# VH-VL binders against q9nrl2r1430to1533, part 73

Target 1, 104 residues: q9nrl2r1430to1533
Amino acid sequence: GGVHELSAFEQLVVELVRHDDSWPFLKLVSKIQVPDYYDIIKKPIALNIIREKVNKCEYKLASEFIDDIELMFSNCFEYNPRNTSEAKAGTRLQAFFHIQAQKL

## First folded at step 4 (VH-VL)

Design m31 (framework fv_ustekinumab)
Fold by ESMFold2-Fast, scan of step 21:
Structure m31 (fold): chain C 104 residues (1-104), chain A 121 residues (1-121), chain B 107 residues (1-107)
Amino acid sequence: as target 1 above (104 residues)
Amino acid sequence: EVQLVQSGAEVKKPGESLKISCKGSGYSFTTYWLGWVRQMPGKGLDWIGIIYPRDSDTRYSPSFQGQVTMSVDKSITTAYLQWNSLKASDTAMYYCARWSYGDKYLYFDYWGQGTLVTVSS
Amino acid sequence: DIQMTQSPSSLSASVGDRVTITCRASQGISSWLAWYQQKPEKAPKSLIYAASSLQSGVPSRFSGSGSGTDFTLTISSLQPEDFATYYCQQYDSYPWTFGQGTKLEIK
């Protein structure tokens, strides 16, 4: 909790951001480029937003942080068919996250 | 603790400009939509619009589009509702409210205390 | 625009009463409906979202039901602090619209 939790969350977010498969998740999906995204996805989130919440100490529990990361992957799989590059990147990054999240 | 704190009451004349504010605290300001709702004296609630502070993306109710401007200053976690030229018909209580991405669903979860705007000659 | 109509516009009730307020949408809105409580000279407070999901911290005597076009807010045993105006709101499509409000008054 507190500074200890913040350090762990920040380290994990940095690892996710630097991963080769992070490109669909770095920032919110463009409303201009993908107009139907926000009609389908009601809980949009991305790594830059999660990192902001970490930096502002908004997460009080590790479960809240994990929920936001899992929401990000859930959105990816809901919007993108399984055979898309986005869905494939999401599958690999989620597996990486699950391994790293054992540290939380 | 999530709080939305609005600016104080305003008394204006028709034709004057006005900018009222809504300051968010206790949450990640840029990751939640912020909405504005008007309530005319003795009347119900009218949705004005919503703004996403991260990128200033806006959606206005057609009845308010061109009448008011929503904006944000992320550095001070503050949203604004602005009129270039007030009319007597703008006399109302104005609420800001956070639009939350809750568990599967969206709703206005936290509301500011309101800003009373009176426009009279 | 989707028109939201509440019934009744006002009602009088006593502490301990079961109270029902209805809200009708002019077209189907699935479950995309919220209920708000507003006490005199106060900001609205969220009660229910997604037609039937109770907001955290709201007493269990409040419940919502319905889907499509017909929705109901129920207060199972009215308390003194429940006297207020209640609003429904659809968020299925833009513009978001509120009902005209139901004023719940002391008998």
Scores: ipSAE 0.019, ipTM 0.621, lowest interface PAE 6.7, mean pLDDT 86
ESMFold2-Fast, scan of step 4: ipSAE 0.016; ipTM 0.577

Design m32 (framework fv_ustekinumab)
Fold by ESMFold2-Fast, scan of step 21:
Structure m32 (fold): chain C 104 residues (1-104), chain A 122 residues (1-122), chain B 107 residues (1-107)
Amino acid sequence: as target 1 above (104 residues)
Amino acid sequence: EVQLVQSGAEVKKPGESLKISCKGSGYSFTTYWLGWVRQMPGKGLDWIGIIYPGDSDTRYSPSFQGQVTMSVDKSITTAYLQWNSLKASDTAMYYCARHFYSGSRYDAFDIWGQGTLVTVSS
Amino acid sequence: DIQMTQSPSSLSASVGDRVTITCRASQGISDYLAWYQQKPEKAPKSLIYAASSLQSGVPSRFSGSGSGTDFTLTISSLQPEDFATYYCQQYYSYPYTFGQGTKLEIK
């Protein structure tokens, strides 16, 4: 997208990063700390990667940006059981994202 | 500095209501479960339950289900344990402790409050 | 419910001794086992989590081992400040359960 879309994506990513529930999503999951993660999750992604894509103007449509954010949440719920801190954080951050995405 | 600070000692009569508190500071309150543990005088540790402050999800021990209620107030990073009607058998030290439970990391209760002594006598 | 049994219930030892405390679960709990130290009139202090992981700030003379149903806490060279009651706890399934405690006393 354009300058307006890029600014909107950047602002939303910054709001997600600053949210209290962003901690599971800030960077890619460590293979050393979580050895089976990459056997289960085939399309890993995190907020630092999404932010880099925004800064490099790799999202041509708002839908592409939204798809990457939704993939991040989908990966969280696929790997982490519902009672884990990661899944709880993901549920709240996803709800926050859905509200903020109305701006896009 | 990560800490859990509990409310002061209570002396109550059977049938009275009570609400004790556990205030967290120095960490993200909503990312950790908060647990409650009872220790009767001269006895060991009994797990009461845990609450997740982010959404108030609770897991109670069957022995405490219906006898006590856990709740939180996120705005002041405080958890509560409450009784509608105290019994003499509720006389004990009550501890709160934080618990990080995830698919990738499973710490037990790493930080504990100092305890709240509850005495219930006629 | 998973029952946690500690052995012995009390133990007398001298400074410099190697001390071993055992904890047994009534069913398999993988490595979801923690050890706590409690001194008189004080809250419990976390020593070990995930059966063998030492908590930050805990002296290296403390170590945990085991998996499944049988677990041990070892103090390689007992110090004066180590005299306390020790508890194991499973956090594998609800309800979480503690062992009955092992009181470590001065000989």
Scores: ipSAE 0.012, ipTM 0.644, lowest interface PAE 8.9, mean pLDDT 89
ESMFold2-Fast, scan of step 4: ipSAE 0.006; ipTM 0.596

Design m33 (framework fv_ustekinumab)
Fold by ESMFold2-Fast, scan of step 4:
Structure m33 (fold): chain C 104 residues (1-104), chain A 121 residues (1-121), chain B 107 residues (1-107)
Amino acid sequence: as target 1 above (104 residues)
Amino acid sequence: EVQLVQSGAEVKKPGESLKISCKGSGYSFTHYWLGWVRQMPGKGLDWIGIIYPGDSDTRYSPSFQGQVTMSVDKSITTAYLQWNSLKASDTAMYYCARLKYDYWSGYFDYWGQGTLVTVSS
Amino acid sequence: DIQMTQSPSSLSASVGDRVTITCRASQGISSWLAWYQQKPEKAPKSLIYAASSLQSGVPSRFSGSGSGTDFTLTISSLQPEDFATYYCQQLNSYPYTFGQGTKLEIK
């Protein structure tokens, strides 16, 4: 996309980072602290990586940006049981994202 | 500015029911767990449990499970702690507090002023 | 349940003193430890989270250290407003247990 699309991606990532439920998604899960995570999750991603990709202009289409955010939530729900704080944070942040993503 | 405002002091007799409140303001009420803590006169802090206002999910300390009920009314940003039948041993100061949950940490960052509950015959 | 034991239960000190309070968990809690300050007839106030991270607005004379089972709260130069009861709490697993408290009194 264009410069305005890049600005929109940056604004949305900043809103996600500032959201109260972003804490499970700010950085990649630590292999040392959660050893089995990378055995289960084959395409790890986090908001800091998505933000870096936005800054490097790696997203050509809004759909590519949306796919990476959705992958982040999919990973959360695949690894974390539904009743965990991580899964609940993911559910709320994903709902917030779906509302904001309509602007893209 | 974040505030938790609790209901006023209560004086009750054993066997009576009671419901105390904690009203949140200045933040997204449904996005933070809210905890309850008991402090008996002259004693330390005792964790009761936490409730998530967005879906009313609860985590109770085993010593309080079945003794009290936590609930919320998100339309008025208020959490409640309720007893069906009070005992003299319920005499204590009750605090509500907001749980701040970061990637590497959890802690209660804002506290209500407390509600003193006195149960005597 | 994880038991949290503070030492000492009470301590007398003078303004300007270096004060150390210890908190011990009955099993490993990594850095999932918070410290709170409570003054008489007031609600507790958050001081330190993640064992060593200072809460915004808390004076730099307060510091926390430790990981696993052994934790310390240090006040490098005690001030008059620091006389209070201090509590540690583990948030690694339910129930979120508190230590019994350490009462810091004027010598």
Scores: ipSAE 0.006, ipTM 0.582, lowest interface PAE 12.9, mean pLDDT 88
ESMFold2-Fast, scan of step 21: ipSAE 0.006; ipTM 0.574

Design m34 (framework fv_ustekinumab)
Fold by ESMFold2-Fast, scan of step 4:
Structure m34 (fold): chain C 104 residues (1-104), chain A 121 residues (1-121), chain B 107 residues (1-107)
Amino acid sequence: as target 1 above (104 residues)
Amino acid sequence: EVQLVQSGAEVKKPGESLKISCKGSGYSFTDYWLGWVRQMPGKGLDWIGIIYPGDSYTRYSPSFQGQVTMSVDKSITTAYLQWNSLKASDTAMYYCARRYLGSGYEYFDYWGQGTLVTVSS
Amino acid sequence: DIQMTQSPSSLSASVGDRVTITCRASQGISNYLAWYQQKPEKAPKSLIYAASSLQSGVPSRFSGSGSGTDFTLTISSLQPEDFATYYCQQYKSYPLTFGQGTKLEIK
């Protein structure tokens, strides 16, 4: 927590945002573009929301941060069939996250 | 060098108010959270809550929410635990303990000596 | 809430014995587990964090292992000063929760 915890979480979020496979996760899914998303996904989240929570010191345990990132991936796999570009991007980004999260 | 020094034992009657203290020394007070833990006589440890001294942000165990108030005074590096109206069931040893702000190390590394609170009929 | 269950609740052993205390979480907590020692009439003392990392100043006869839901604390060669109650604690999620404690008595 504080300076050290924010620096670690902020750095990881920055690395996720910069990853080629982050495009499905940068912002909340548009209800206009995907009307049924919010009927299926009850706890929507995205990297911009997670980064805002990091900046406001809302994560008090590393596990809370990790749980929000995992929720983001879980939502992706629940909504998107395995053969979609979204699901494939999510699989690769989640693997990258697991490697980087070893530093947490 | 790191020390958490708690206030002395208290003997109170039901309905009375009480405020106990925990003074930190030998470290940067705002680089650590302060947690409170209750231990009833002959029982185990119950987490009460945790407070961040930098902005007074608190997180309470659901079992203690609304029953006690945590606060800090940064100018004297002291944390407080307060009851507005004590009950006999509040009879216990109360510990304060320090938690580092860093990620992956959210455990209590240093503990105060404890404050015994006895609430008698 | 994550429930922490310790086994056994009490244990008697002789000086020089190898002692193992176990702790089980009701759901996966990765390695977010600490062990504390509490001697009679004293405050708890940190022994181990992150399931297996020894706290500075703690004798090397203490070790921790495990991940997920099952964890162990081992004392390789019990000493008289090790008479105490031992507690595990998870710090994966709020509220923070402790095991009920294991009371270690030296024969």
Scores: ipSAE 0.005, ipTM 0.582, lowest interface PAE 13.5, mean pLDDT 87
ESMFold2-Fast, scan of step 21: ipSAE 0.000; ipTM 0.574

Design m35 (framework fv_ustekinumab)
Fold by ESMFold2-Fast, scan of step 4:
Structure m35 (fold): chain C 104 residues (1-104), chain A 121 residues (1-121), chain B 107 residues (1-107)
Amino acid sequence: as target 1 above (104 residues)
Amino acid sequence: EVQLVQSGAEVKKPGESLKISCKGSGYSFTDYWLGWVRQMPGKGLDWIGIISPVDSDIRYSPSFQGQVTMSVDKSITTAYLQWNSLKASDTAMYYCARYPKGWYSDTFDYWGQGTLVTVSS
Amino acid sequence: DIQMTQSPSSLSASVGDRVTITCRASQGISNYLAWYQQKPEKAPKSLIYEASSLQSGVPSRFSGSGSGTDFTLTISSLQPEDFATYYCQQYNRYPYTFGQGTKLEIK
């Protein structure tokens, strides 16, 4: 993508990282804390990885960037039952993302 | 410094209600789960459960589910353990402890000083 | 629930001794095991997490080993302040179950 796309993606990732509900998404799920996670989730991703991809200009289209963020939320809801603090944080952060993504 | 300060000792009769507290300070309260552990006099440690300060999501041990209620008030960085009707078998030291909350890394646990609850007829 | 069994229930030792305490899980818990020290009338203190990672401020004479179902806590050269009860706890699955404890007493 272009300069404007890159700037917009980085700004949005920074906004997600700063959000109170970003804590389950800041970095890859720890194998130390959650060893069965990687048996269930086959395409793990986190905000630090997404930000690195933005910085390396790996997103050619806004849809590719959006897909990675949606994968992150999908992984959260697949692994975590609806009643967990992780799933509730994911629901709120995803809603925030959808509002901010209108700027892309 | 990280600190968990628990409420003072309680002496109660069977059938009475009780609510004890655990106040966290020196850290981001919502970044850790708070757990409760029971220790009967002269016995080992029994895990009661954990609660998330962010949204009050609770995981009880099956042996304590329905026996006790955990809650949190994040505005005053305080967790609670409550009984609607105490039994003599509830006589114990109760500890609160800070646990890592799933994916948000830190396996460092910090424990409160304990609250002694005595229930006698 | 995952059952945690500690051995021995108690042991007597002298200052300078090498002490080992074992903990066995009824099913695989990977390395999700913590060790705690509790002195009389005090709250438990975290010693080790992830089976072998020493908590900040804990003396290097303490070490943990093991994975899966069999775990060991070792004190390489026992000091007077080490006489206490030691507990293991698994945190692989809810509920986070404790072993019954090992009381380390002066010989």
Scores: ipSAE 0.000, ipTM 0.561, lowest interface PAE 12.0, mean pLDDT 85
ESMFold2-Fast, scan of step 21: ipSAE 0.000; ipTM 0.565

Design m36 (framework fv_ustekinumab)
Fold by ESMFold2-Fast, scan of step 21:
Structure m36 (fold): chain C 104 residues (1-104), chain A 121 residues (1-121), chain B 107 residues (1-107)
Amino acid sequence: as target 1 above (104 residues)
Amino acid sequence: EVQLVQSGAEVKKPGESLKISCKGSGYSFTKYWLGWVRQMPGKGLDWIGIIYPGDSETRYSPSFQGQVTMSVDKSITTAYLQWNSLKASDTAMYYCARHGEFYDYSGMDVWGQGTLVTVSS
Amino acid sequence: DIQMTQSPSSLSASVGDRVTITCRASQGIRSYLAWYQQKPEKAPKSLIYAASSLQSGVPSRFSGSGSGTDFTLTISSLQPEDFATYYCQQYEDYPYTFGQGTKLEIK
């Protein structure tokens, strides 16, 4: 547990941020750009928030970290129609995450 | 500046093959779905389908499935709409349009100028 | 398929008028509705996305409202360049269907 899991979380977040399909997930969705997002999505999250939580040692278990990443993807698929560039990017990034998460 | 530039007008006979193009510039071509829309003379807009240039995944309207093929060439940021055997009923203006910005919340935000296809005996 | 019905099919108006065009979906589409303007012999132009969000560069006299199944496009003070055909489109589910269009003509 502990420090090894935090180092693994940091590495995984960096890999996700650097992935070509991370663009929908880098920052929280803007209420100005997407006004109804927060009417539909009640637990918003993005990679910058997850990275901050990792840096502040807020994840005590690998399951908590994985839950936040999965919430991010779940929000994407809930909000965005299946055939959007966002949903397609989410599908590929989620598959990449599942492969990388084997290291956790 | 985001632009979609389409190929020029075509005049064809029934039974001929045709491939028209739509070239994207000023944006990340592989990150946005690209749609095709038909407008028959004097009629409204009719959705053909969309293609994701990053992996060539396609979604067709049931009315166009098997009638036409969408494809892309990422190296020249160009999408194509192709017929193996044209019919007179294919006579129409064909538009390409980019889907999305702001989480694809924006619908079809940028449109090409259109390609007029005339099929007559 | 989700069917989109616009009303009216055509209307005549004068410069300075407030014009409202409506669009109804046969099933719920949340806010995944766009409005397009098409002038004769030109490609459609995006006006409104996500039912109520104004596209960049579009004059503020255009506004959209609604959610679920009933939607409206309003032009608060009609200008000469606004005489065109207007289309709604849902992009909630495949196929991404258009309304039949509303032709706005000078009175």
Scores: ipSAE 0.007, ipTM 0.584, lowest interface PAE 12.5, mean pLDDT 87
ESMFold2-Fast, scan of step 4: ipSAE 0.005; ipTM 0.576

Design m37 (framework fv_ustekinumab)
Fold by ESMFold2-Fast, scan of step 4:
Structure m37 (fold): chain C 104 residues (1-104), chain A 121 residues (1-121), chain B 107 residues (1-107)
Amino acid sequence: as target 1 above (104 residues)
Amino acid sequence: EVQLVQSGAEVKKPGESLKISCKGSGYSFTKYWLGWVRQMPGKGLDWIGIIYPGDSSTRYSPSFQGQVTMSVDKSITTAYLQWNSLKASDTAMYYCARQLDYWGESYFDYWGQGTLVTVSS
Amino acid sequence: DIQMTQSPSSLSASVGDRVTITCRASQGIYSYLAWYQQKPEKAPKSLIYAASSLQSGVPSRFSGSGSGTDFTLTISSLQPEDFATYYCQQYDSYPLTFGQGTKLEIK
């Protein structure tokens, strides 16, 4: 559907996905390609998983949804050094998220 | 069945505006993303961007952001690629192509025949 | 951006030959890779998606394999209509990127 027909959580996920800086967050990090990722990051998450949880009505509170998005950014900053393209994208996308999350 | 039909070849001068079209048929136009790909003479394929006709959401390649505009007219199942001011470097074949999914299968399953754009003084 | 590199850039082959074209991603892309065929003055045609899934209507002599960074397109018994340029494309992350193409020519 249209953006105006979506739930608030789905609308926000769609806005995050459409953002230029979403590329590190669209899908789970590959265990095969980045094997040490799962040694460092204990609660992996990505926008495709968050969207699936929204679609299955698994978020009962806005705070649960916000926590998963913040976990995604926290994982990015924990694994990736500040000077990486991933960390820079995460910083910009997180700022965008904080502005949009005011609507929740 | 599924078809993407593009507008005809264009010959333009630098500084002129241009809008080319891609008309979809044989499928639900608003359920699929539509992408644009540039191919310069004798060169490979360059992704320009995608648009979702259902709500006009766009994603541009950084190389094309601000250089072109994608839009759609749902009532005639047509997508557009537009330049406000053409440059000689815009000379290329432009393809539209259907993309099934943003999240997973973000490849192009059906392609238009292409629109040749020639920009010369 | 993810850089896609194809090998070889061109090759010559005869009808009936087994042909293999390679595509390498600059970083891991799982199985989010498609192959396209482009004949002179024609639009590209989808051959394979998800690294190994044949597009409907594509002859079974075409097959794809690989995951992560290294991918191959194989034509088991080359036919006259297969002489074309072949492109790989990653769709793991945006921007979407294509390989430079492999031109398959008649020997």
Scores: ipSAE 0.000, ipTM 0.577, lowest interface PAE 13.5, mean pLDDT 87
ESMFold2-Fast, scan of step 21: ipSAE 0.000; ipTM 0.582

Design m38 (framework fv_ustekinumab)
Fold by ESMFold2-Fast, scan of step 21:
Structure m38 (fold): chain C 104 residues (1-104), chain A 121 residues (1-121), chain B 107 residues (1-107)
Amino acid sequence: as target 1 above (104 residues)
Amino acid sequence: EVQLVQSGAEVKKPGESLKISCKGSGYSFRNYWLGWVRQMPGKGLDWIGIIYPDDSDTRYSPSFQGQVTMSVDKSITTAYLQWNSLKASDTAMYYCARGKLYYGSGYFSYWGQGTLVTVSS
Amino acid sequence: DIQMTQSPSSLSASVGDRVTITCRASQDISSYLAWYQQKPEKAPKSLIYDASSLESGVPSRFSGSGSGTDFTLTISSLQPEDFATYYCQQYHTYPWTFGQGTKLEIK
């Protein structure tokens, strides 16, 4: 725990942001463009929010960081039908995350 | 170091067109929201809008929608604010400002020096 | 639109004073509030974001607090360079809106 974990979280978030399949996850879903999203998704989150939390040292445990990343994927799969480009990107990025998270 | 450098002061007549610029450097220009803020002489700050350079996604304040156009040229890391027909009421200092985070949350961490636009007959 | 109202509109203080400026939102904005400092003839400078998070390089005498609709900026021991106009801004709901500003002047 501590300083090494926070540095590892920053590196992992950067790798997720740079991944080709990160496009649905880079920023919060617009409530103007997708009005029903926030009726369905009660805990919205995105990579920009997670990265800010890492930078502010808000994650005390690796499990808290992992939970926020998993919440992001869970929200994607809850809102988007399985055959959409968003859901497919989420599936691939989640698999990438699980491999990288083994380093935590 | 993050830097936003704006174009110089402009003196125009009502009805003329104008395009002012804001050049970003020291960061990934395409991936940070860039905003514009107006300050009338002796008055407070008015949010005009924001643009995301990577896809030119824009959000305008209703007060400025249709009054100005925000655009970007990614090849030279420059954002623009444009009027087709200036009014005397457009006389103000115009600031560009960058959001803090990659796809940031909406507050402005870095500001340009401002461009003074004076419109008089 | 969410209206941001600052109090007071102007304030006179002396070096060493504790200064408090308030900002009220017309509806709940959670913690999506920033504070800016603007000196004469200069661009605004970011001081605080997310209601209470201090920007890098900003002196620790500046602090922010509050959530929901009521927010406060505090300067614990006023310095000569702190005389300026202060603005709050909500970024919870479009359009983003600023308070009218609080001018902090030498007593």
Scores: ipSAE 0.006, ipTM 0.579, lowest interface PAE 12.3, mean pLDDT 87
ESMFold2-Fast, scan of step 4: ipSAE 0.000; ipTM 0.571

Design m39 (framework fv_ustekinumab)
Fold by ESMFold2-Fast, scan of step 4:
Structure m39 (fold): chain C 104 residues (1-104), chain A 121 residues (1-121), chain B 107 residues (1-107)
Amino acid sequence: as target 1 above (104 residues)
Amino acid sequence: EVQLVQSGAEVKKPGESLKISCKGSGYSFSNYWLGWVRQMPGKGLDWIGIIYPDDSYTRYSPSFQGQVTMSVDKSITTAYLQWNSLKASDTAMYYCARTFYGRSGYYPDYWGQGTLVTVSS
Amino acid sequence: DIQMTQSPSSLSASVGDRVTITCRASQDISSYLAWYQQKPEKAPKSLIYDASSLESGVPSRFSGSGSGTDFTLTISSLQPEDFATYYCQQAYSFPYTFGQGTKLEIK
């Protein structure tokens, strides 16, 4: 491959961002809107942060990229009860991710 | 080969301090959560808490919050569980476990052999 | 905290038997469930995570099923080394809670 070819991480992040269930994950949770979030979740992350790391070539191994995506889902399920729209979106998006990640 | 090796058995009196250890090898120590589980004699398993070694972030079960301290020393790939003042009710087997993220949550996959702590007057 | 209840508390079986152990959560935990095996005076061994995913190196005679509140561990053909205490554990909400254990004994 060449320096300007599409990276697998770049393609996968774009697919996640475009998914109907990405809405809870597009950017960091607001302290103003959810004041107790950062008392519970100490390793916050979102798709915009992951995308920035991909663009900066900060992931040297596929496992590092996968770990950040899994952390994002783990945070969702830790904060949000299973019956919430956030947790349901997270469950569906995580299943989609696991199928797509097989390409990595 | 992933291994977790715990320190040896301890016999203590109430009021004494104690620090037990769990040394990881054969994996990236900093990038896996490490959990602690208590098993009282003849009883089942109780989750104490988890620590992420890379930044020492901890989460304690409410019943153990303030009772014990979890810590790590990344330079020697070792986790610690510490009491400032032991009670007879702390008598138990203590296990450490490497904890990975599955599809839906955090799960222990490799366990240490356990450290027996006996506290009696 | 989420309560985990196992049934039966003890079970007697013979080598070659199909054994089922059940675990019930006090609330919906989706598929956030693990199963562990513990032999006398030994550390627990992880068997199953995410309700049905087998841990590496665990024999295929072990399987897990269920979702929501009701879960089952099945051993399709019991072997002598399978006599142990089995625990379920929910990973849906911290603190993670274990069932009381099911002791599998020789008939």
Scores: ipSAE 0.006, ipTM 0.561, lowest interface PAE 14.4, mean pLDDT 86
ESMFold2-Fast, scan of step 21: ipSAE 0.000; ipTM 0.559

